# VHH binders against Flagellar brake protein YcgR (ycgR): the designs that were tried, part 111

Target 1, 263 residues: Flagellar brake protein YcgR (ycgR), of Thauera aminoaromatica (c4kar8)
Amino acid sequence: MAELSTPSPASPAPLDGGRGDELEKFTLRGARQILQLLQDLITHRGLITAHTGGGHSFMTAVLKVDEERGRVVLDPSPDPQANRRALAAPRLTCVTQLDGIRIQFPLVGLGEGQDKGRPALFAPLPAEMLRLQRREFYRLQVPLAHELSCLLKAEDLARKPVEVSARVIDIGAGGVAVVVPTGAAEFVIGGTLPACRLALPDGEPIELDLEVRNLNRQTQRNGTEQLRVGLRFAALPRAADTRIQRYIFKTERALNAKARGGL

## First folded at step 10 (VHH)

Design Q23 (from M11 with W53L; framework vhh_7n9e_1)
Fold by ESMFold2-Fast, scan of step 10:
Structure Q23 (fold): chain B 263 residues (1-263), chain A 119 residues (1-119)
Amino acid sequence: as target 1 above (263 residues)
Amino acid sequence: DVQLVESGGGLVQAGGSLRLSCAASGFTFSSYAMYWGRQAPGKGREWVSGISLGGGSTAYASSVKGRFTISRDNAKNTLYLQMNNLKPEDTALYYCAKQDYESGEFPYWGQGTQVTVSS
């Protein structure tokens, strides 16, 4: 069996709630802990993906915590339809990262209004927040501008060797997720792709063996189908591990700086 | 509606062989990678083997590598597992499975076929 896959911590997709006592160990329920975590998100300008259901989400941020009224103030989407979906949703599932730690929490009872003359969204403080500290699950969403690629060595449908340049969409200490056009090559969960080449912005491509861990079909807005392939690093050399970790750290810091004062 | 029907299980002595079959219907079989899993009494489901949509790539759990061979016949919508040099530890209910590519999960499993290996 291929095991059922949960999204990586850097993935915008939420983890299934209520499924396991395993997640209970990482769930914060103390009022002081929740308030402190929300303040940390404000201080570090943590970008939040808010899932409104039906495959819809938007980017937001916590602008402030109103302790007197027991609520959080959120940055509304520039897309009015996203805000309407959020207000109509019985619940938002908010997903973000802080220093490589996945944070997920629900918001219910969302309202709209003004904060100091500017549009804002309001919700009661969450009663719980998931703070997942498992480093093996951490993944960085790769900025599109970085044009990160991984050259995969596989076989096509006719069983001929083929090299596929795949776009890297997320990266972590244990692996990457890539997208390829459907039909570009054959993949199977548990299969090994030897001598693949991961291109990072600085330096030579990293040669490494990859194991297929997950396959997902993704339909783009233009109707184009792509296959998302989750790949685990096998026998990663220490120098390569160091380079990957440095890329993740540098990119995360740059994204945080951009969120604070982006043009 | 996806349907998977396994067959070919039975009772064999250690060192023996069995060939399992899985008849698939309700989807375009040739467009999906297919998998075999197993569940021993009192244990969770364990991944055994997988095969890509055209058969060019295969994968095996370490416990069965070199003893089991997965194959498929897309014209017949059938998945196979050839099991050689069976061990008592291979005793389990064997299932074929199809991944849901949209979610990445495995909601489609057959009823299974029982394999019992005596020592």
Scores: ipSAE 0.530, ipTM 0.853, lowest interface PAE 2.0, mean pLDDT 82

Design Q25 (from M11 with G54S; framework vhh_7n9e_1)
Fold by ESMFold2-Fast, scan of step 10:
Structure Q25 (fold): chain B 263 residues (1-263), chain A 119 residues (1-119)
Amino acid sequence: as target 1 above (263 residues)
Amino acid sequence: DVQLVESGGGLVQAGGSLRLSCAASGFTFSSYAMYWGRQAPGKGREWVSGISWSGGSTAYASSVKGRFTISRDNAKNTLYLQMNNLKPEDTALYYCAKQDYESGEFPYWGQGTQVTVSS
């Protein structure tokens, strides 16, 4: 009975946040189900973002499922450094989307070889795959021009109350992702930030209790470091839910209209 | 490199208590939030509890809230989990974990310590 605060299916960020209990109900463990889902990714030409750790990732695809050898065959990166990072990594976290449904799975024991005379990467079949419903996973990437913000009530590194104005980078039905300067506040995954204020256009800020779901560090173009914080809406009043949904739908439609009307 | 070594598990009767420890090395322990997770036979990993770098903020899974207490000793580079009122469903391998802030993932898991709660 918990909603996940997760990136959109198009987001490269993994759903690892240390919350296995919340993910269990979305996890496929049956061998037949896993094989079928991997075949569906092949059939629909699903592009996969493979995370190798350290903020590194590359684009790949499942080329083949080798049931007899119990392995999956992946398209290597054209970047040799990305392939070296992948082979050195203890684990790859693969993220993709199928018909708006987020799919995520680990690969361990990556090797390199050839498939039909072409370079390929291979790994044992995953023991589990995460499959999440479209609605729970959709995140609108907030346009930079909107300057959407959330005022967080947290503690600084000296354990003193602090209010941090955080830039909202994505928003969905279940939560937001924000960025804050490194060191601005102290966060723990699973911790609650009470009475935060989400500033949306056309009205007063929405007061919300937020739960920390994900943390990762990002280096900006100018070399400054920021912390990306994934936040779940703890309990969302119907009026607040309606305003958030309206913002998401209006913005998405405006972006879609612009894309269709473009050259 | 990051090393996490768990201890303190064992066999205990329902209603009993255990205290788990995690000895950390290879990083500045006092600068990172730390976590406990668990994995029961045939189940995926379940997040149990977290504690901020200073110990000022804690979080718990609903299944353990009120029964378990997470704490840390930054001078000893040690994380603790005090488990009270244990239930058979708490039977699992318990892991100490540290997040890699660059990737957002939890690649740093210890080998675990087994907790078995008999009825």
Scores: ipSAE 0.433, ipTM 0.819, lowest interface PAE 2.2, mean pLDDT 82

Design Q26 (from M11 with G54D G55S; framework vhh_7n9e_1)
Fold by ESMFold2-Fast, scan of step 10:
Structure Q26 (fold): chain B 263 residues (1-263), chain A 119 residues (1-119)
Amino acid sequence: as target 1 above (263 residues)
Amino acid sequence: DVQLVESGGGLVQAGGSLRLSCAASGFTFSSYAMYWGRQAPGKGREWVSGISWDSGSTAYASSVKGRFTISRDNAKNTLYLQMNNLKPEDTALYYCAKQDYESGEFPYWGQGTQVTVSS
C-alpha cells in the first residue's frame, strides 16, 4: 500500500487531501499545469491507487484527457465490486508517484460508460492536484542498468570490521537508500559508517561518510529477507556533492527524454 | 493484481539455447523496468538481468553477461530472455519480476519456469 510510508526527513509522509494551509504551496490549480501533469501520467501510464473510502481502493490509470468536455477517462478495475464501490463513493482520492514526485488529486462525480467500445470510468477534471517536490525530499529511483553500488564499511555482531557491497535503490541530495542481505552487518540508527565508497557510472568511486537514518526489514515474495538502509551523507566534500547532483540531473533528464520520446 | 506468467523452460544440453517468455498483466507493463531472476534448489534468489521500460538500457549479472539477452515487446506485454551457451550451473527456476516503484524492492515475482542444463 501507498499508505505504508512512514514520516521522516528522507521519506516524506503520505499526504491526505490538498486543502490544508501547509499543503497549499504544493497544490496546482492552474488549468494548464493540471492538464500537463495528467498528460505526463498518461505518457508514463503510471499506476494510480484510487481510494474509495472505508479502507477500499483499486488500481487504475488515466487513459486520456478530454479537454473539450473537461473530463478524464480512467481504466476500470477488473473487479466489478471495486468499480461499484468507486461509482458509489462521493469522492475518489487518487495517489500516484511520477519521477519520485508524490501526486495526489480528488475526483468527484465518477460515472461509467464506453470509450471506443470498451468499458471506462469518467470524471470531471480535478480542480486541484497536490504535487510534493522538495529537493531535500527528492529521491531518484536508480535504474537497474546503472548497477549503482555502495561499498559499506560496517561492523558485524562482534564489532569486527566487515565490508558489504550494497545495491543503491534510490539517491537524493541528502543520501542514498541501499539494500543488503539480512545479517550481512549490524546497523544502528544514528551510527556512522566511515570511508564508504559510492560507485557512480562516470569516474572513480566517491569516498564518503554515511550516517544510518532508518532501517526497514522487508520480505520479498517467497520469503527472501532484505534490509533496506537509509543513509545520510555526512561530511560530504563539495566535489563529491557536485558529482552526485550531476548524476541525478543527468539521469532525470535521460529518463524524461525516453518517457517523452525524443528529447 | 500484478500477474507474471513465465514459460519456455525445459531440458537442454550444455552449450544449448533456450528462450524464456513472461506474460505480464494487472499493471501498465510499458511503464516499468522488468527483470529476470533465478533460484537453484536450496539457494537464495539471484538477479539475472533487467531492462528499462523503453528497452534503452539493459543490465546483466556477471555470470551471464555475453551469453544472455533480455528484450521486451510492449505491445504484447511480454518480456523475453534469450539464453545461449547454457552451462550446468544455469540450472534453476527462472522468475520474471517487477520492482516496486516506491520501495525499490522486488515483491512481484512470477511462479517461474524450470531450466535444467545437462551435460
Scores: ipSAE 0.000, ipTM 0.102, lowest interface PAE 17.5, mean pLDDT 76

Design Q27 (from M11 with G54N G55A; framework vhh_7n9e_1)
Fold by ESMFold2-Fast, scan of step 10:
Structure Q27 (fold): chain B 263 residues (1-263), chain A 119 residues (1-119)
Amino acid sequence: as target 1 above (263 residues)
Amino acid sequence: DVQLVESGGGLVQAGGSLRLSCAASGFTFSSYAMYWGRQAPGKGREWVSGISWNAGSTAYASSVKGRFTISRDNAKNTLYLQMNNLKPEDTALYYCAKQDYESGEFPYWGQGTQVTVSS
């Protein structure tokens, strides 16, 4: 029975619309591209997690695209409460994966009816769809033994320049997450930290500009509170991009080898 | 109980100006970074601007940089957004927001104030 709202595992969270400026280059707005992508989801029988707000979601799929009526036909949930929440929601955020590509799109104006004598959900075709490569959303959890660090150039609480050595806890093609002691520096989402230095094990630190994307507190194993800072790479040079990807691939392979019974 | 109340929206002609206000209560306003977001009809939430707890750091979306100015008055628990040289594409419901530092999410949004820019 899937009626209970006890979560495990949690559905993949949708990307925050407040980051729309940065996601614009990955957003499809052409009618032909949108139709092609929706048809690809039908062809590959892609399962979609539809988020209805308030932490609620259900599993669906695109059954067909009705180009003449300008709408998409979705498979309803077997849970009637999930369908009622969806119909009451002002917007659905739909998230899926296709060949390692994350796809996300909104649906507004959801209705219900019948398709070929079976219950179905209907919505107007989305005006936009986000299409994001695995490389752009994948995050490698950095092994503690690597002691990866990033020297951040920021301002302290008195607005004076300060350099903070932050431990890198995860890394991807688009950025890093670091932890800093609470109060070590001042951060605001969207702010730029210029000329920071990312230390990788294979050579000289990489100098790059970082943009603050996320902030949240976390408690470390030793009980010390830290601020987790999500940072996006700005204007990343090709050589730096290559070194970061090489580190990610080498570390992933080493972790996979260990999981398969290697040292 | 976090409460955020926006005001100052309205109908303006392209090239005009508006000043939005957000009255905050239910938390220590001066200890938190604050943000402005917007949502146009048929679009998702879009981040507009942010300001640190002491106003030492500010940030802006590329679409509004140079036209909008975020500020705050910690003595009055009020956040502001000065909007100059408004464009039709700035038409949206504007709301202020506070991040929940425990979860990293933005569960605290106001009800919003409507800005409509005609050509």
Scores: ipSAE 0.322, ipTM 0.764, lowest interface PAE 3.4, mean pLDDT 83

Design Q28 (from M11 with G55S; framework vhh_7n9e_1)
Fold by ESMFold2-Fast, scan of step 10:
Structure Q28 (fold): chain B 263 residues (1-263), chain A 119 residues (1-119)
Amino acid sequence: as target 1 above (263 residues)
Amino acid sequence: DVQLVESGGGLVQAGGSLRLSCAASGFTFSSYAMYWGRQAPGKGREWVSGISWGSGSTAYASSVKGRFTISRDNAKNTLYLQMNNLKPEDTALYYCAKQDYESGEFPYWGQGTQVTVSS
């Protein structure tokens, strides 16, 4: 599938399963992949928020995966009311994260019992799990003072190679948004821009391949048209990813400190 | 009032070729990127190809790269998809779509033209 649709921006609530088309590429349905992801949650001691409906939730964790019986073993809440609500619920929506990646899955048919003499909750293995990199929805608005630019390698209307220095207006773990004059080069959603150069403070420009994900036109007050281009990082080495994350973290931290203290 | 009318579909044997057309009206065709998408029964919508307003840039889904060619004639307000070396898995209803510069996506889809590839 080469669907170009992207998930909607983050919501504090669990993501709606009815958005299946947009979330399909992030949904795991293979039995081995589901088992491995659940095991990763155990290994990393991932805390899970289990939503029981009606605005109620409790904190749990996967204690064990029982592959022979096809079930998952969960840590019960210390609050007896929360456990009673969970057992009465037709469905739990479990939300967690692993290394910044949002993981969401349903559990149906929750029961209670004991595992090795300790209270436990049991449910059949989920048929699907959503594994969504939430970081790709987070966008830092780039301060004008940082003068971030990206040198784009594209083609003009005559199909001649052109290099365009584009101003970076926002940046996230998954990509950047840039602005260029409408006539500077031609863009199309799904198009690849190879060997572009992202200039971050403190170091050499980062060479990266970018994929066009969205295109917006805006008319400036003087009548000049600008094109806003959303670009996804097609492939990013760990070192480049680390530099981008460090820039985002440092800038966000500085902006938060300034907003709170007027520094 | 945007109108997109697809045509050129039909029944063809594996290895064959078809040329699809999309006649556009109700907007300045040369100012918009244009796209082809498809949907087979039981599958989600799949993006197939795109072309920029002046034909300077084109893009293709990996499944069709090298076999399909997108083109446009701005004087005739027409978008084309040349489909070569067709495979049974190319069987689908094919739609053209117009870039929406407000949403940043391409939400305008026509009625579609059916392509059936026999084995």
Scores: ipSAE 0.633, ipTM 0.894, lowest interface PAE 1.5, mean pLDDT 82

Design Q29 (from M11 with G55D G56S; framework vhh_7n9e_1)
Fold by ESMFold2-Fast, scan of step 10:
Structure Q29 (fold): chain B 263 residues (1-263), chain A 119 residues (1-119)
Amino acid sequence: as target 1 above (263 residues)
Amino acid sequence: DVQLVESGGGLVQAGGSLRLSCAASGFTFSSYAMYWGRQAPGKGREWVSGISWGDSSTAYASSVKGRFTISRDNAKNTLYLQMNNLKPEDTALYYCAKQDYESGEFPYWGQGTQVTVSS
């Protein structure tokens, strides 16, 4: 079993295709949705990092959707070598961000020519686009001073109900990571922990169902073992989602202010 | 005129392997990136794999990565797709495609070779 983590939201690097099952729910395959998202990138003049493989990339933008020919028009690189690599590549992986939403899509079949008398790159419309909110893959490291805890309802090895108060070490829109003493409860990947209670500052605990996503055993410096448990929010009510997002946003802003000498 | 002729499809059980070939003619094969696509019944055409003409770099759709291998033999003007650990979801008509670098389109597709993976 391996620990799964989300990539840094600041990284322009492509998301790993090996996580296809976990990313499928964020993948747009409808022609209408794809066209609308491409138009949003045009409207906001979103800069795109196009990865050509072998560690190479260049900056581009969608200039136009040519619906008549079923293709996108892209801004070429001012570097002729980058354009030559792009044309030779079997696939471009395009990564961009728009209002905190990470957008990633493949382009295959790149060509070059002119659009309105200016150099341009052309590619068929992508068959799929990944649209992942920044909040969905962002993980806030929980400050120790916040003393965030989650009361887990689990079972011991004998299948007897146990309640474990676990320290929350990170939190995102999709879940939390917690630490528990080794042997405190039995966890199985894919198992559901019903009616757990997440304690956030400034409010009553949030009652929610959690799914076990990963397990990692860690030896502390004092020689004791802890189990790190990654937990997905299985069914998150809108009110709970709003409170979690406010906590993440407020805490991130406070940490950014401290880091920049705002205090 | 460009011609692409696919072969090597057939019926295979889940977990099995097949090797597809695409014989190309009518253009300088070594100067073009080549692609494999597929279309399952009732579904749109899906890109599967591509191979560069420049550095022989390859790319794969996430659904086939680690199971399929694209390769080319420029001396024989032939493109290959080695398909391992086949799944019922891989059942489709498989097409060879040549990019048109002047248009950014795929106007040149072969007729396809049928792959059927039984459960």
Scores: ipSAE 0.060, ipTM 0.586, lowest interface PAE 7.1, mean pLDDT 81

Design Q3 (from M11 with E105Y; framework vhh_7n9e_1)
Fold by ESMFold2-Fast, scan of step 10:
Structure Q3 (fold): chain B 263 residues (1-263), chain A 119 residues (1-119)
Amino acid sequence: as target 1 above (263 residues)
Amino acid sequence: DVQLVESGGGLVQAGGSLRLSCAASGFTFSSYAMYWGRQAPGKGREWVSGISWGGGSTAYASSVKGRFTISRDNAKNTLYLQMNNLKPEDTALYYCAKQDYESGYFPYWGQGTQVTVSS
């Protein structure tokens, strides 16, 4: 029911590097942070999908972090061919999930040997690790029948305040995507829209400060282009967060029930 | 076809000022939002500032707000960043970037101009 512009956080497929500037805020580069995250994967027995290129992958796990030698120890595949592909690959892309957090990191310079008398794979510590919350990533596609809207407070070309009523096309715990007519107002990524009003099916509109995160063109069925604006909740009071989550949960449940009934 | 060429970087003392320029070609400059980002050695790229296609909206990272001013001259296809009260922490390679309305982000960045702020 819910469709993402990138693969689901639960999917083992790697996230696209074309979003590098957006993903940078979720990238860990500190040596101690990387060591701690790898240790968390060991402690929680995190199962890792290691992508070797050419559509090939295998399941592994971090067995140990060897701080003195600056490397990780990985569980080899029971499939010898998968291990041969991994050792021949210039890079592994490792994808895992821990408590709803998607974790992705590269490994370069893979070797083989033994740890505690058992076969093992070794690689230098990664220089970076991507850490994405599931809630930041998940978006519910808003049913057209719900007619959700957000009144945006923006500026025009002359920096004059304008109000734009925008249709909400998707919603998540971290924000909404809306569509606006071409030329209605000027937007820039990183810009703050204060005191916007999000209308949900019950109660008064929720007053929110929104930050512009992405800007796309959306072509409608009739060929008309609209601007799609991705908006992050800059600060979200607990009551507003609860109400948004309740809407998402109830709508997802209703859509899932409808899909099951269609069988 | 898209080309972005940054200039105006250099060595400056803490508290000093620099004005960066970005010369754009290969697209209709006045139709696109433009951005400045930076990358310090051993760190990832971070967003610094943005300006809408007509200049009606601007945005700044909290670390530079009040010190940096973004502006544009659509007649000259040029983006500017006025940097005042520079700090050693502002030392980085500075890049300009063009909005991409298909991906929704700004993945196309120039070659960069080096800014070094001595303490």
Scores: ipSAE 0.653, ipTM 0.907, lowest interface PAE 1.3, mean pLDDT 83

Design Q30 (from M11 with G56S; framework vhh_7n9e_1)
Fold by ESMFold2-Fast, scan of step 10:
Structure Q30 (fold): chain B 263 residues (1-263), chain A 119 residues (1-119)
Amino acid sequence: as target 1 above (263 residues)
Amino acid sequence: DVQLVESGGGLVQAGGSLRLSCAASGFTFSSYAMYWGRQAPGKGREWVSGISWGGSSTAYASSVKGRFTISRDNAKNTLYLQMNNLKPEDTALYYCAKQDYESGEFPYWGQGTQVTVSS
């Protein structure tokens, strides 16, 4: 779930690899929107981490957008080996941050040459760019004392309908992360869990449809394994969204007051 | 030593069918959800379908729902993708994938099997 919290501009793991459907509403595909966002990166001198595959990356920046030739011009690495890896890569995954907004985009068909007599890298303009605002990726770590739970409707190992009361460990505008005992139910990324019930400290449980976005195995201090399930709110009524945001706001304020040695 | 080996790709006319297989080894296959992804020329990787470890839950990308069927045989350590009513837009290298549950990342992908759909 860490990839949906406040990630660094140079995140080691791009938000990709089977999550395209979840990220669709944050994906820009209009040529004008893409050009404007690239220009904003130039104006703010945004540092970009370009991932070339195999765990390799280098720091770059967009130097200019060549609309006539339909390409972006990038600052090459001072490391010649990094540039060779980039040119050999079938795809670059570029990650950066602008005013607390995470921006990610692919570059395919990288070439080298010169811009105004200086070495430069060139690539066709990306067909899409991901733009995530802080509120979309912020996650509140849920205090243990709140005993926040979500009743999940799923199937167990024997394909029988089961209701699992899962502990909520973090919550954001777009979803929750929960922990369940290994073997309690079956999950698959992209699967839907209809009519689940999120219990907040005040009021009745919120009924909502959840989509599985991530699975992670977590080992507790006592050696017990738990499955961490990342869940997206598939559709959220305005009243439910308001209640979730109020809980996040109130809890954050209370935690900030305690951290400052208050209450 | 996780190994994933895809097969069953080929050249097919629009409206045709193909069945892909993925032979898995080096891990307890029945303990992991398995996935199919694809990468078309000049595009990033796209999630296609997934199946839970016991096979009770499946999921599909909207672009393939109703046309593709994912299944698995845990006794044979094999994952399948039945592709019907293929379209030129389905042309891609198809990968079998396993998530690493400890990190939450997808480091285990096969070499892929090429599917080409002509008009």
Scores: ipSAE 0.594, ipTM 0.863, lowest interface PAE 1.4, mean pLDDT 83

Design Q31 (from M11 with G56T; framework vhh_7n9e_1)
Fold by ESMFold2-Fast, scan of step 10:
Structure Q31 (fold): chain B 263 residues (1-263), chain A 119 residues (1-119)
Amino acid sequence: as target 1 above (263 residues)
Amino acid sequence: DVQLVESGGGLVQAGGSLRLSCAASGFTFSSYAMYWGRQAPGKGREWVSGISWGGTSTAYASSVKGRFTISRDNAKNTLYLQMNNLKPEDTALYYCAKQDYESGEFPYWGQGTQVTVSS
């Protein structure tokens, strides 16, 4: 038995999954590659969401890789109940991102103890890590200044057509993630939203069909709720695909130039 | 405590019908999209169908489209799956599921209900 597989809210991957062979080329099995990737997560202070099953997860980070003992050292949750759930779980599914690339790996045999006098969780090094580095899995975080929007065509409670202007928060070759106020429209994973309009800089809005892949609720500081909706591009025309990829490339280049202190 | 209790499975001949039910408690049922998944022997879980929180939008896996109908009764906190023209390949343990909005996962909340279709 296993949990129902669901991609992260930022991922456009299908809910029904793909063939296992599609993921094999993204799977790292070499000990040196695994050690290097874990070290990169330490260096970049990458936050990891560790899923313990039963709808439970907690935030953690890799504190250290202990090569001599073949272990990874993790930051425990400040919530003692989350730590107890993690220790009782047969498996953790760890999900994180590094430079827009989704990284996922299992941890089995979690234990607790101390590292240099500080509480810590320990697990054997994973035998494999998934690193989704293909363009279709890459997600660009959209700069707020770009004010990217997508006009969604959906239905309200009375099955009447409704248009919702949604803010695009990330974009990849395979889809977008958008934010809408809760109550604006109904969504279901696997549902199709026809004839939506994606507004990109430098041109007319792109008309396209979107499939709902993920739903995630966010409660803002002021108590308002927003829905984060992950949407896959359905039957994307080549011209639209080219424009989207050009936007991603152009924005990445500009962000990299800014990071170098150029702009 | 979120609790989902599936029922209505059984043994049926190919071409037959079954109606599955899922009784939900511990959360505001009318505020969540609900789903049916299944797990055949030796395979991982497969998404089957979904329905939005007010029931206005539904979705189906290609393998069941036209044969299965998902519905819900928000006053009773109950999710249904009407399965018609059942095939041997529909044999599986069926689970209802609510997505955990924070993690994006679909956890096991209940024991499931077994559907066995004889050829």
Scores: ipSAE 0.540, ipTM 0.851, lowest interface PAE 1.6, mean pLDDT 81

